Miniprotein binders against Probable 3-mercaptopyruvate sulfurtransferase (tum1). Designs and how they scored, part 6

Target 1, 298 residues: Probable 3-mercaptopyruvate sulfurtransferase (tum1), of Schizosaccharomyces pombe (q9usj1)
Amino acid sequence: MFSVGKKISFILPIKGVLQKLKDNAQKTVLLDATWYLPTDTKNGKKEYLESRLPGAQYFDIDEAKDHKNPLPHMLPPADEFASYVGKLGIDRNTNVIIYDRKGFFSSPRVFWTFKVFGHEHVFLFPNAFNAWKTEGLELETGEPRTPKPVVYEGAKLNKDLVASFDDIVKVIESPDAAGVHIVDARAHERFLGNVPESRPGLASGHIPTSINIPFTETTAAGITAPKPEEDLEKVFSSHGLTDKSVPIITSCGSGVTASVLFAALKECGFKDVRVYDESWSGYGKRANEDSSLLATGP

## First folded at step 22 (miniprotein)

Design j5 (from j3 with Y17L)
Fold by OpenDDE base, fold request of step 23:
Structure j5 (fold): chain B 298 residues (1-298), chain A 81 residues (1-81)
Amino acid sequence: as target 1 above (298 residues)
Amino acid sequence: SPEEVEKYIIMAKWIFLLAREYLEEGKYDRALQMVNLALKYAHRAHELSKKYGHTDLAEEAKRLIEEIEKLLQEIEDAMQS
């Protein structure tokens, strides 16, 4: 009976967070990754400055991106990532615990980013504020601390976690041979092409051969946390995702909610999961110019 | 529960470290706020440990209170200088 060693979940309950904070053997940094859609009136950085977990730093997905790419939220170069997190006091050996105010919306994107650059000690803390309050713990207000800069060494982009447009094309051209599932995290109506995209110049529809799993199917109400693993398994199974060895590419509008699916799939033990970083913001433009790239309806 | 006591000990230590960082930054008001919060947690831990008869945790909490109070004095001294 091979004791399948309980994979230490990278998703931590408050008890797990406290345990990490207790362990003085490694430096721990709490990261507030609160981000809202551009159409939302809320501002993550502003909210961070108002209140945060004690000692938390802010990770701004709008700053930690490739500024040379016109697409939203493309991964930064490795050296820029290293510089950015180094300024936050994070090095290769730092335990990084990521949360967001919504609960489980933008934090997975930051989690994926750390994984892409090879950081091992990274965790998600869903529903952080509510969990904190429930435990009778206080939030920090006022001016946040200024971390001592450190050198982040060894940042290297892991291509196994990032899908490119070329990767998508390969799947479309040979769907049976590729054996790859493309999963779209967008709302069903967007997937069908029944509603216009909010960004101009984007086609309406989905990637041919892709399946639709709205990311909200993998989260609790209000996007506060991922569903329990048992429920996630049911969701994925209902969409034909039962083989944990089958390669999966997640996509969405801009790469954020695709990362929610990434985290959920990883929690369920899927071994090969990549995020299509361009997502519909990049793909929809291409599909608008080439109809062979566009599918509509279920 | 012992777990509840440990929670407050962990938080007291975490906030204590944060207070030190603020002191090092010269942010004395922030340091003072944090050290007071650390004391609050440490005292809660101490009280609960006594209530439930956890002698080892009570001693740990007591030592922590003493350490935090030392930091408080350092902050106060720094503010007067």
Scores: ipSAE 0.847, ipTM 0.949, lowest interface PAE 0.5, mean pLDDT 95
Fold by OpenDDE base, look of step 22:
Order: C-alpha cells, then sequence, then structure tokens
Structure j5 (fold): chain B 298 residues (1-298), chain A 81 residues (1-81)
C-alpha cells in the first residue's frame, strides 16, 4: 500500500495558519506582501504601517529585487535575498506565511521568490484580512515590532523555477520538439495585442505559441483567493493542460500575476512550472525590435 | 466547540509572545496593548470552555491568564522605572 503521502497544501486556510502558530509560534513569521501597480494610488507599505496581522512583517517586492536590472521586480542575487529576509527575522527553518491585502495577488510572487531560493517552509494565506475578521480576531495597529536580525544560510537560486529569455527562444524556435507550454496570465485583449501597452517601447501582442489564461480565471471572488482545486483543474483542462508532467512557463506583464498562475498550477500538482521573470516588460521590448518574436491575435 | 476555544488559546499565546517582544524592545505602550489583547483572548477561551464544559481547556486558559497577568505586572513595573 503505497501511502501516497497527502501532499500538504502550501495554501492555508485560517485553520491551517492557526495550526502553524500552535505548533511552532516561535519559528513562524507572517509576511505582508501587499503590493499595488505603480498606477494605483495605494501603497502597500503605508497600509502595512496602518494595520496588519499581529506580528506580521512587511516584504517589499520593490526593495527585494535586483536593483542593477532596469526591469521591474527582477529576482535579487541570493546574497541580497538572504540579507533582506534575515533582517525580517527569517532563517532557513522559519515557517513563512505570506498574505496580501487584495487576497491573492502579490503574495504568490513572494512565495515563488522563497521557493526559488530553496526555502521549504513557505505558505500562502489567501483572503487573510477577511478570514481574520470572520473568526473574530483583531488586527494590529501602531508601530510594528522590530525583529531581531538572523542569518539566512544556504540561499541558492534554483534555475528550475526561473525561465530566461533564452528559454523562451528555445521554445518558439522548436515548439514541437520542446514540448513546453508558455502560459500568459495577462488580460485577453492585451494578449491579442488589441490595446496599447502602457509602457513605452513595448510591442503589443504575445509570445509565439503561447496560450492565454488570464490569472483572474484562477481566482475566486475577484482576486481574493484561488479557486478550489477542482475548479482549477477544470480551468487548466479547458486550455489543454491535462498532463501534469509537461513543462510549463508562466509569463505576464511584470512577473507578479505569472506567479499567481505558478501557485495555482502547483496546487493542481503540475511538476515542472517556471516563471519567466522578465515577462512582457522585458520581452515586449525585444519583440518591438524583432518582429519574429511577436505574435498577435488568438 | 472545542475548536473555538482552542482558537482563542492559540491567539492568546501568539499575542503574548508579541507582548514579550515589545517589552524587550522597550516599546512599553505596544507591549501593554498586546498584553491586554492576550488577556482578552485568554478570558474568552476560559469563558467558553466553562460554558461548554471543557474542563481541560478551562484549566489551560486559567493558567494562561495567570501567565499573562504576570507579564502585565512586569510591563507596568518597567513603565514606572
Amino acid sequence: as target 1 above (298 residues)
Amino acid sequence: SPEEVEKYIIMAKWIFLLAREYLEEGKYDRALQMVNLALKYAHRAHELSKKYGHTDLAEEAKRLIEEIEKLLQEIEDAMQS
């Protein structure tokens, strides 16, 4: 009897969060990963300072990035990641539970980042604020705690979780041989190239051979939580993604919503999922210069 | 339900830990706020456990209240010094 070890879901309901706090409170860190688009008037850090889950620290995706790369939200070097999370009181053995104010928007990006650097004990808490309130629990206000810095050891970038531009080129040059699905998380009209890009110098359209699954198709009640696993399976199956062993590369505008797809695909048991970190911010520039990289329409 | 009682016990303990951290940081006002919240949860756990006849949980909640009250005294003493 092969005990198919119940793969403990990395997506936690509030009961799961409470269980983590019960089992190992001293080695658990709640992370507020609230982030908004630059065009939004809201600021995640400012909101964090106003209210948060009790004891939560803030993970700023605009700070925890490669500052030498002009593209938005590129992965930082391993040593910089380690330094950043160490200052948040996170070490290799820390249970990291990540949430955001929208519910399930930017937290998957941080989740993916931790996975990229080999952190094992990382979880997502969808719709955290609403779940917290529903359970009659109070938020924390006032000046947040200052964690004691710790040393994060062994941070190493796992290339198996990150797709490069070269990886994309390999797929488009030999689509039949590659057997890789590129999934674009952007809005359908953006994918088709029917709307202008907000950033200058970017082409309108999509990566040749890619399929479009807007990330909103994987979320429930807006962007508050992922759809239940059963519903996710239906979504992915409807787009021809039935074989869980087939490699998948996710892409979006700036690498954030691609991570939503990453989390959803992983929840459904897809084994090989990578995020194209540059996404359209990097690719669209290249496609603007080389039309062979650009596809439009369905 | 026992689960409801346990929720408040877990939260009381979590908030209690935070209160200690704030005390260590010298943030006495924050420590005081957190310790009061911890007491609120612990008392809620105690009341519910008694109401539903969960004797073991009631005893745990009582012990927790005593522990939090001790921390409260420490915070108050620190604020006066």
Scores: ipSAE 0.853, ipTM 0.949, lowest interface PAE 0.5, mean pLDDT 95
Fold by ESMFold2, look of step 22:
Structure j5 (fold): chain B 298 residues (1-298), chain A 81 residues (1-81)
Amino acid sequence: as target 1 above (298 residues)
Amino acid sequence: SPEEVEKYIIMAKWIFLLAREYLEEGKYDRALQMVNLALKYAHRAHELSKKYGHTDLAEEAKRLIEEIEKLLQEIEDAMQS
């Protein structure tokens, strides 16, 4: 007895956000995930402390990480993730709605992090500040609230959403047999190897067999929102990504914009998408020492 | 439209909860800011519901205004110690 349901989107327009805030039966937490590259002079936490969507808590990508790993933004251990989000008032049944001030840039990384640890009631709110203003709603200013900590139970890393360096090597060594697409979200000139990486000690180029879909191809009005699903389908199909069942691994510089592609691919119904958390920050060091790991050009 | 009224009722209730949390934390200036914003939204909902003849929503907004005014008094009392 087969039943067909309509696809449920995790990317919410403001009306969907308001419906979640209305739901008295289930707690909702708004998360500000604003983050800037280390070379940027702006600071996401500083901006959060100045203004935010009413009641929002700040999720700091640079604090909620594996502090024992020198690579940037590596996923924290599951128990440290649980402790971190519990201090923000988030338990396993909490609706989590994530935005960032750039629109659709760092919030997908936090979305992916929640999915990795098994949190199913997690959503993205792109272009949040413009949408809020258009509806005539005010931002919150002044000192933010401090929620009462709760216990987060059952955080467990889902290996089906994360790719390791060994996973990448298996694809490189047997591309046809692996049947996996590696997709690089970095700017085209970095993929080609035409410009040096901003971090020292990294090779210039890309993972052999990978294709380049700069994450900005999936966004509208700069990076303020994802493209509509119909246009996302065209972006992916133009790069040969049409079979929704074929495994995909996304990569970038440090795992942030690879998560933009993760969210866009999942919105389009791709069933098996992983993020290579190390991305070029880890891979590029190895490729500097072993040229068999490095490709350049188109 | 009833959707416009519902938006302001939802927001008034959300902001009211935030005001209560700030009061419990002893952050009285923040609680005052939030409760006044909640009142603004609730009054807008009441005004619009009467304009468009949504009597059930108008009564809901009126009850919400009364509840928010009670919290405002609690905050003002706490500020005077």
Scores: ipSAE 0.750, ipTM 0.920, lowest interface PAE 1.0, mean pLDDT 92
Fold by ESMFold2, fold request of step 23:
Structure j5 (fold): chain B 298 residues (1-298), chain A 81 residues (1-81)
Amino acid sequence: as target 1 above (298 residues)
Amino acid sequence: SPEEVEKYIIMAKWIFLLAREYLEEGKYDRALQMVNLALKYAHRAHELSKKYGHTDLAEEAKRLIEEIEKLLQEIEDAMQS
């Protein structure tokens, strides 16, 4: 369902995608961001090579990363981001429309990545394959296109969209003075500390002062699409998130589902939202060595 | 509906551009596959526009078919070289 009101959302239904193609076809790239948890038997790149939306390029979050950082999926350096997307035929003026085969799972991470490096014309297309099939449109198979590389100029990390470990420490050391909500997108049992983390060496629990909104509360069944904006408003308000001006930092295991919350919060008009890129993969290691960093339970 | 006709026109134009890009890459079999898909969408748009009496869209679809057929000829010429 379309959002109510006059806002033009960065979350596009198929009619919005068609409009972008109508207006700016030569400057539009469809981007397949399909990714699965390491424990999943599926492989996003293999699925992309078998079929895709026509002309789509593949964005691999496990390749477009900081290769010097041992933590998973950390943002790449700006020059490496620029080189990576330039090889996909994307420059600063390209309209980038991002989908993933689940619907609304890994594409928000790539959306956030583009936003972090200052790319303005970036959009999400949830439930893309179902929408395409319902409209009677064909997928592309066979060898995908290899676009001519272009120069991507002006990539620069926007610190207003990224939280560091130091930012987290400031919040937990002075929670009332900070005035920041830390929101954990992980499943509730991981937040409570009731189950071990899948990655070794991580404490079980959560960041002190944080609240838990499992990202699936913001999606339709099957993670196919975000909930309609009016339902998202209810989810956030039920967790005490009503003031759109209050800063929010989202976190999860490694930054993927925290970006689902980022997109949902921005859709609802929250003005100051950052993703904690390290998430539990970095924080949880430190919390193993320093109990002041660890909370468990509700 | 006019919206369904316009969908196929948009898609035909999009796939036409992709066919052109495959041609420029020298991937002639892929270019041929894509130009035929573009032609399929353009003919569907023309067929529906005539069925529902959308005169402006029918004329647009007809012009698009002509453009796509020209590209098809370019691809066939390149394959013979």
Scores: ipSAE 0.761, ipTM 0.922, lowest interface PAE 0.9, mean pLDDT 92
Fold by ESMFold2, fold request of step 23:
Structure j5 (fold): chain B 298 residues (1-298), chain A 81 residues (1-81)
Amino acid sequence: as target 1 above (298 residues)
Amino acid sequence: SPEEVEKYIIMAKWIFLLAREYLEEGKYDRALQMVNLALKYAHRAHELSKKYGHTDLAEEAKRLIEEIEKLLQEIEDAMQS
């Protein structure tokens, strides 16, 4: 996504957002991707209905999923993705700008989803509500608009951005396993295996050979925004990630915070980054039944 | 600065489009709220552009105010029906 002579980031400050809103040649859709853990009393859709950036549509990661798979928010089939985003008024040439109310938490998951299905003009807007208020701009309240559905053409899953369980097994069984880095975005105590997982039936620990970079190491002011690129590079290099051509697979509990790492790695120019969509929700169940799949400790 | 004027012109145009969409949906209260916000941004752009001497932007903001006022009238007419 880098142009000759100047790097163009997919992570937009408000000035970049305004420039996209100005573009009359391409339609822009703002997406509210706010999501909370099932145990949280907050509800992202309810908050969206109360207030939003003007004109924003809501992307529900628990609705836009593979309904035939019991694992949480697994990627939908390409045709169902196309149908879902088409109902939001998004076609292949739409500029899609994604935010979440926490700042930089669930919006990278939706960003990754669009990238997986080949959507080129997709961007992240961290800390959106605070940035909007700081610029003296008003939020929209009241009943949101109902967009006119459009046809989304050409959605096709890009396997270079997604890792499967079989992909993970190949990495841990490879004689050259040091050639692919598996990076776990979960909190350190979950990675170590020192605390039980919140979902029943999951082993406590991590994927063998994986390293832990809790996603909060890549964010500023809690989870408000990603760190600047220079600081992100220091985070990754401190964990041994310096070669931008090395293949990386990110994982977490269910693919949400693994996508935060995906976005941070791509911002730093890492060329080959995939998200393990099942993450611990699928892997941890298998590891509970097969100890060769489980590691604990540092 | 011209950037601040441009911000309000961009937002006025964005909100104007939303107001029109609400009108087409028959959501008159929402259309009215949005068209008034678009006017607020357009007037702010016009005021700032005159204050800082941005003649081209001032004329653009003035034309935008006129377009938004026509939409406001259209919304008010629809509310009578």
Scores: ipSAE 0.777, ipTM 0.931, lowest interface PAE 0.9, mean pLDDT 92

Design j5 (from j3 with Y17L)
Fold by OpenDDE base, fold request of step 23:
Structure j5 (fold): chain B 298 residues (1-298), chain A 81 residues (1-81)
Amino acid sequence: as target 1 above (298 residues)
Amino acid sequence: SPEEVEKYIIMAKWIFLLAREYLEEGKYDRALQMVNLALKYAHRAHELSKKYGHTDLAEEAKRLIEEIEKLLQEIEDAMQS
């Protein structure tokens, strides 16, 4: 009986979070990764300053990015990531528990980022505020704590978790040979090319050969949490994703909701999942210049 | 349930640590707020543990209350200096 060691889920219920907080052997940092679309009037940092989980720090995806790249939210260089999280009091041995106010929207992006740079002790806490309240726990208000800076060592980009444009091209040029599934997390109408993109200069449509799984199909109503694993498996199976060894590349508009799919796929045991960081913000520009890169319809 | 008691003990400890951090930062008002919250959780744990006959947890909660009260005194002393 091969004890399939129950892979401890990186998605923690409140009980799991409390267990991590109990363990004094390792430093734990709660990270508020609340982020909203630019079109939204809400501001994650502002909300963080208003209320947070006790002792939580804020991870700003708008700051923790490659500022030299004009595309939104591209991964920072490893040294910049290390510097950023070090200032938050996070080192290589720190348990990092990430949440966001929506529940499971922007936190997966931060989770993926930590994984990309090789952090092992990183977790997601879906529906954190509601879970906290339900347990009769209080949020923190007022001026947050100032973390003691630490040195984050050993940050190195894991290329196995990041897909480049070249990786996409390889798939579309040889779909049968590549054996890679490209999964678009965007809304169905965007995937079809039936609606204009919000950003100028982007083509409307999808990557040739890609399939559409709107990220909302993997989440509970209101994007509060991922669906249960059993339900996720049904979703992925319905889209032909049954072999967990098959390489998958996720994409979306800007790399945020692609990470939601990343987390969901990883929860289901898919072994090879990469996020196309440029997503449609980068790809759509390329496709606008080269029609061979663009597909429309189903 | 013992689990509920443990929850409040865990939170009391977590908030207690946060209170200490604020004290170290010289944020006395924040430290005071957190220490009061920690006490609230610790007392809740103590009350529940007694109610349900969890002797070991009751003792742990009691010790924690004493520790938090010590920190409270330190904060108050720091504010008066």
Scores: ipSAE 0.847, ipTM 0.949, lowest interface PAE 0.5, mean pLDDT 95

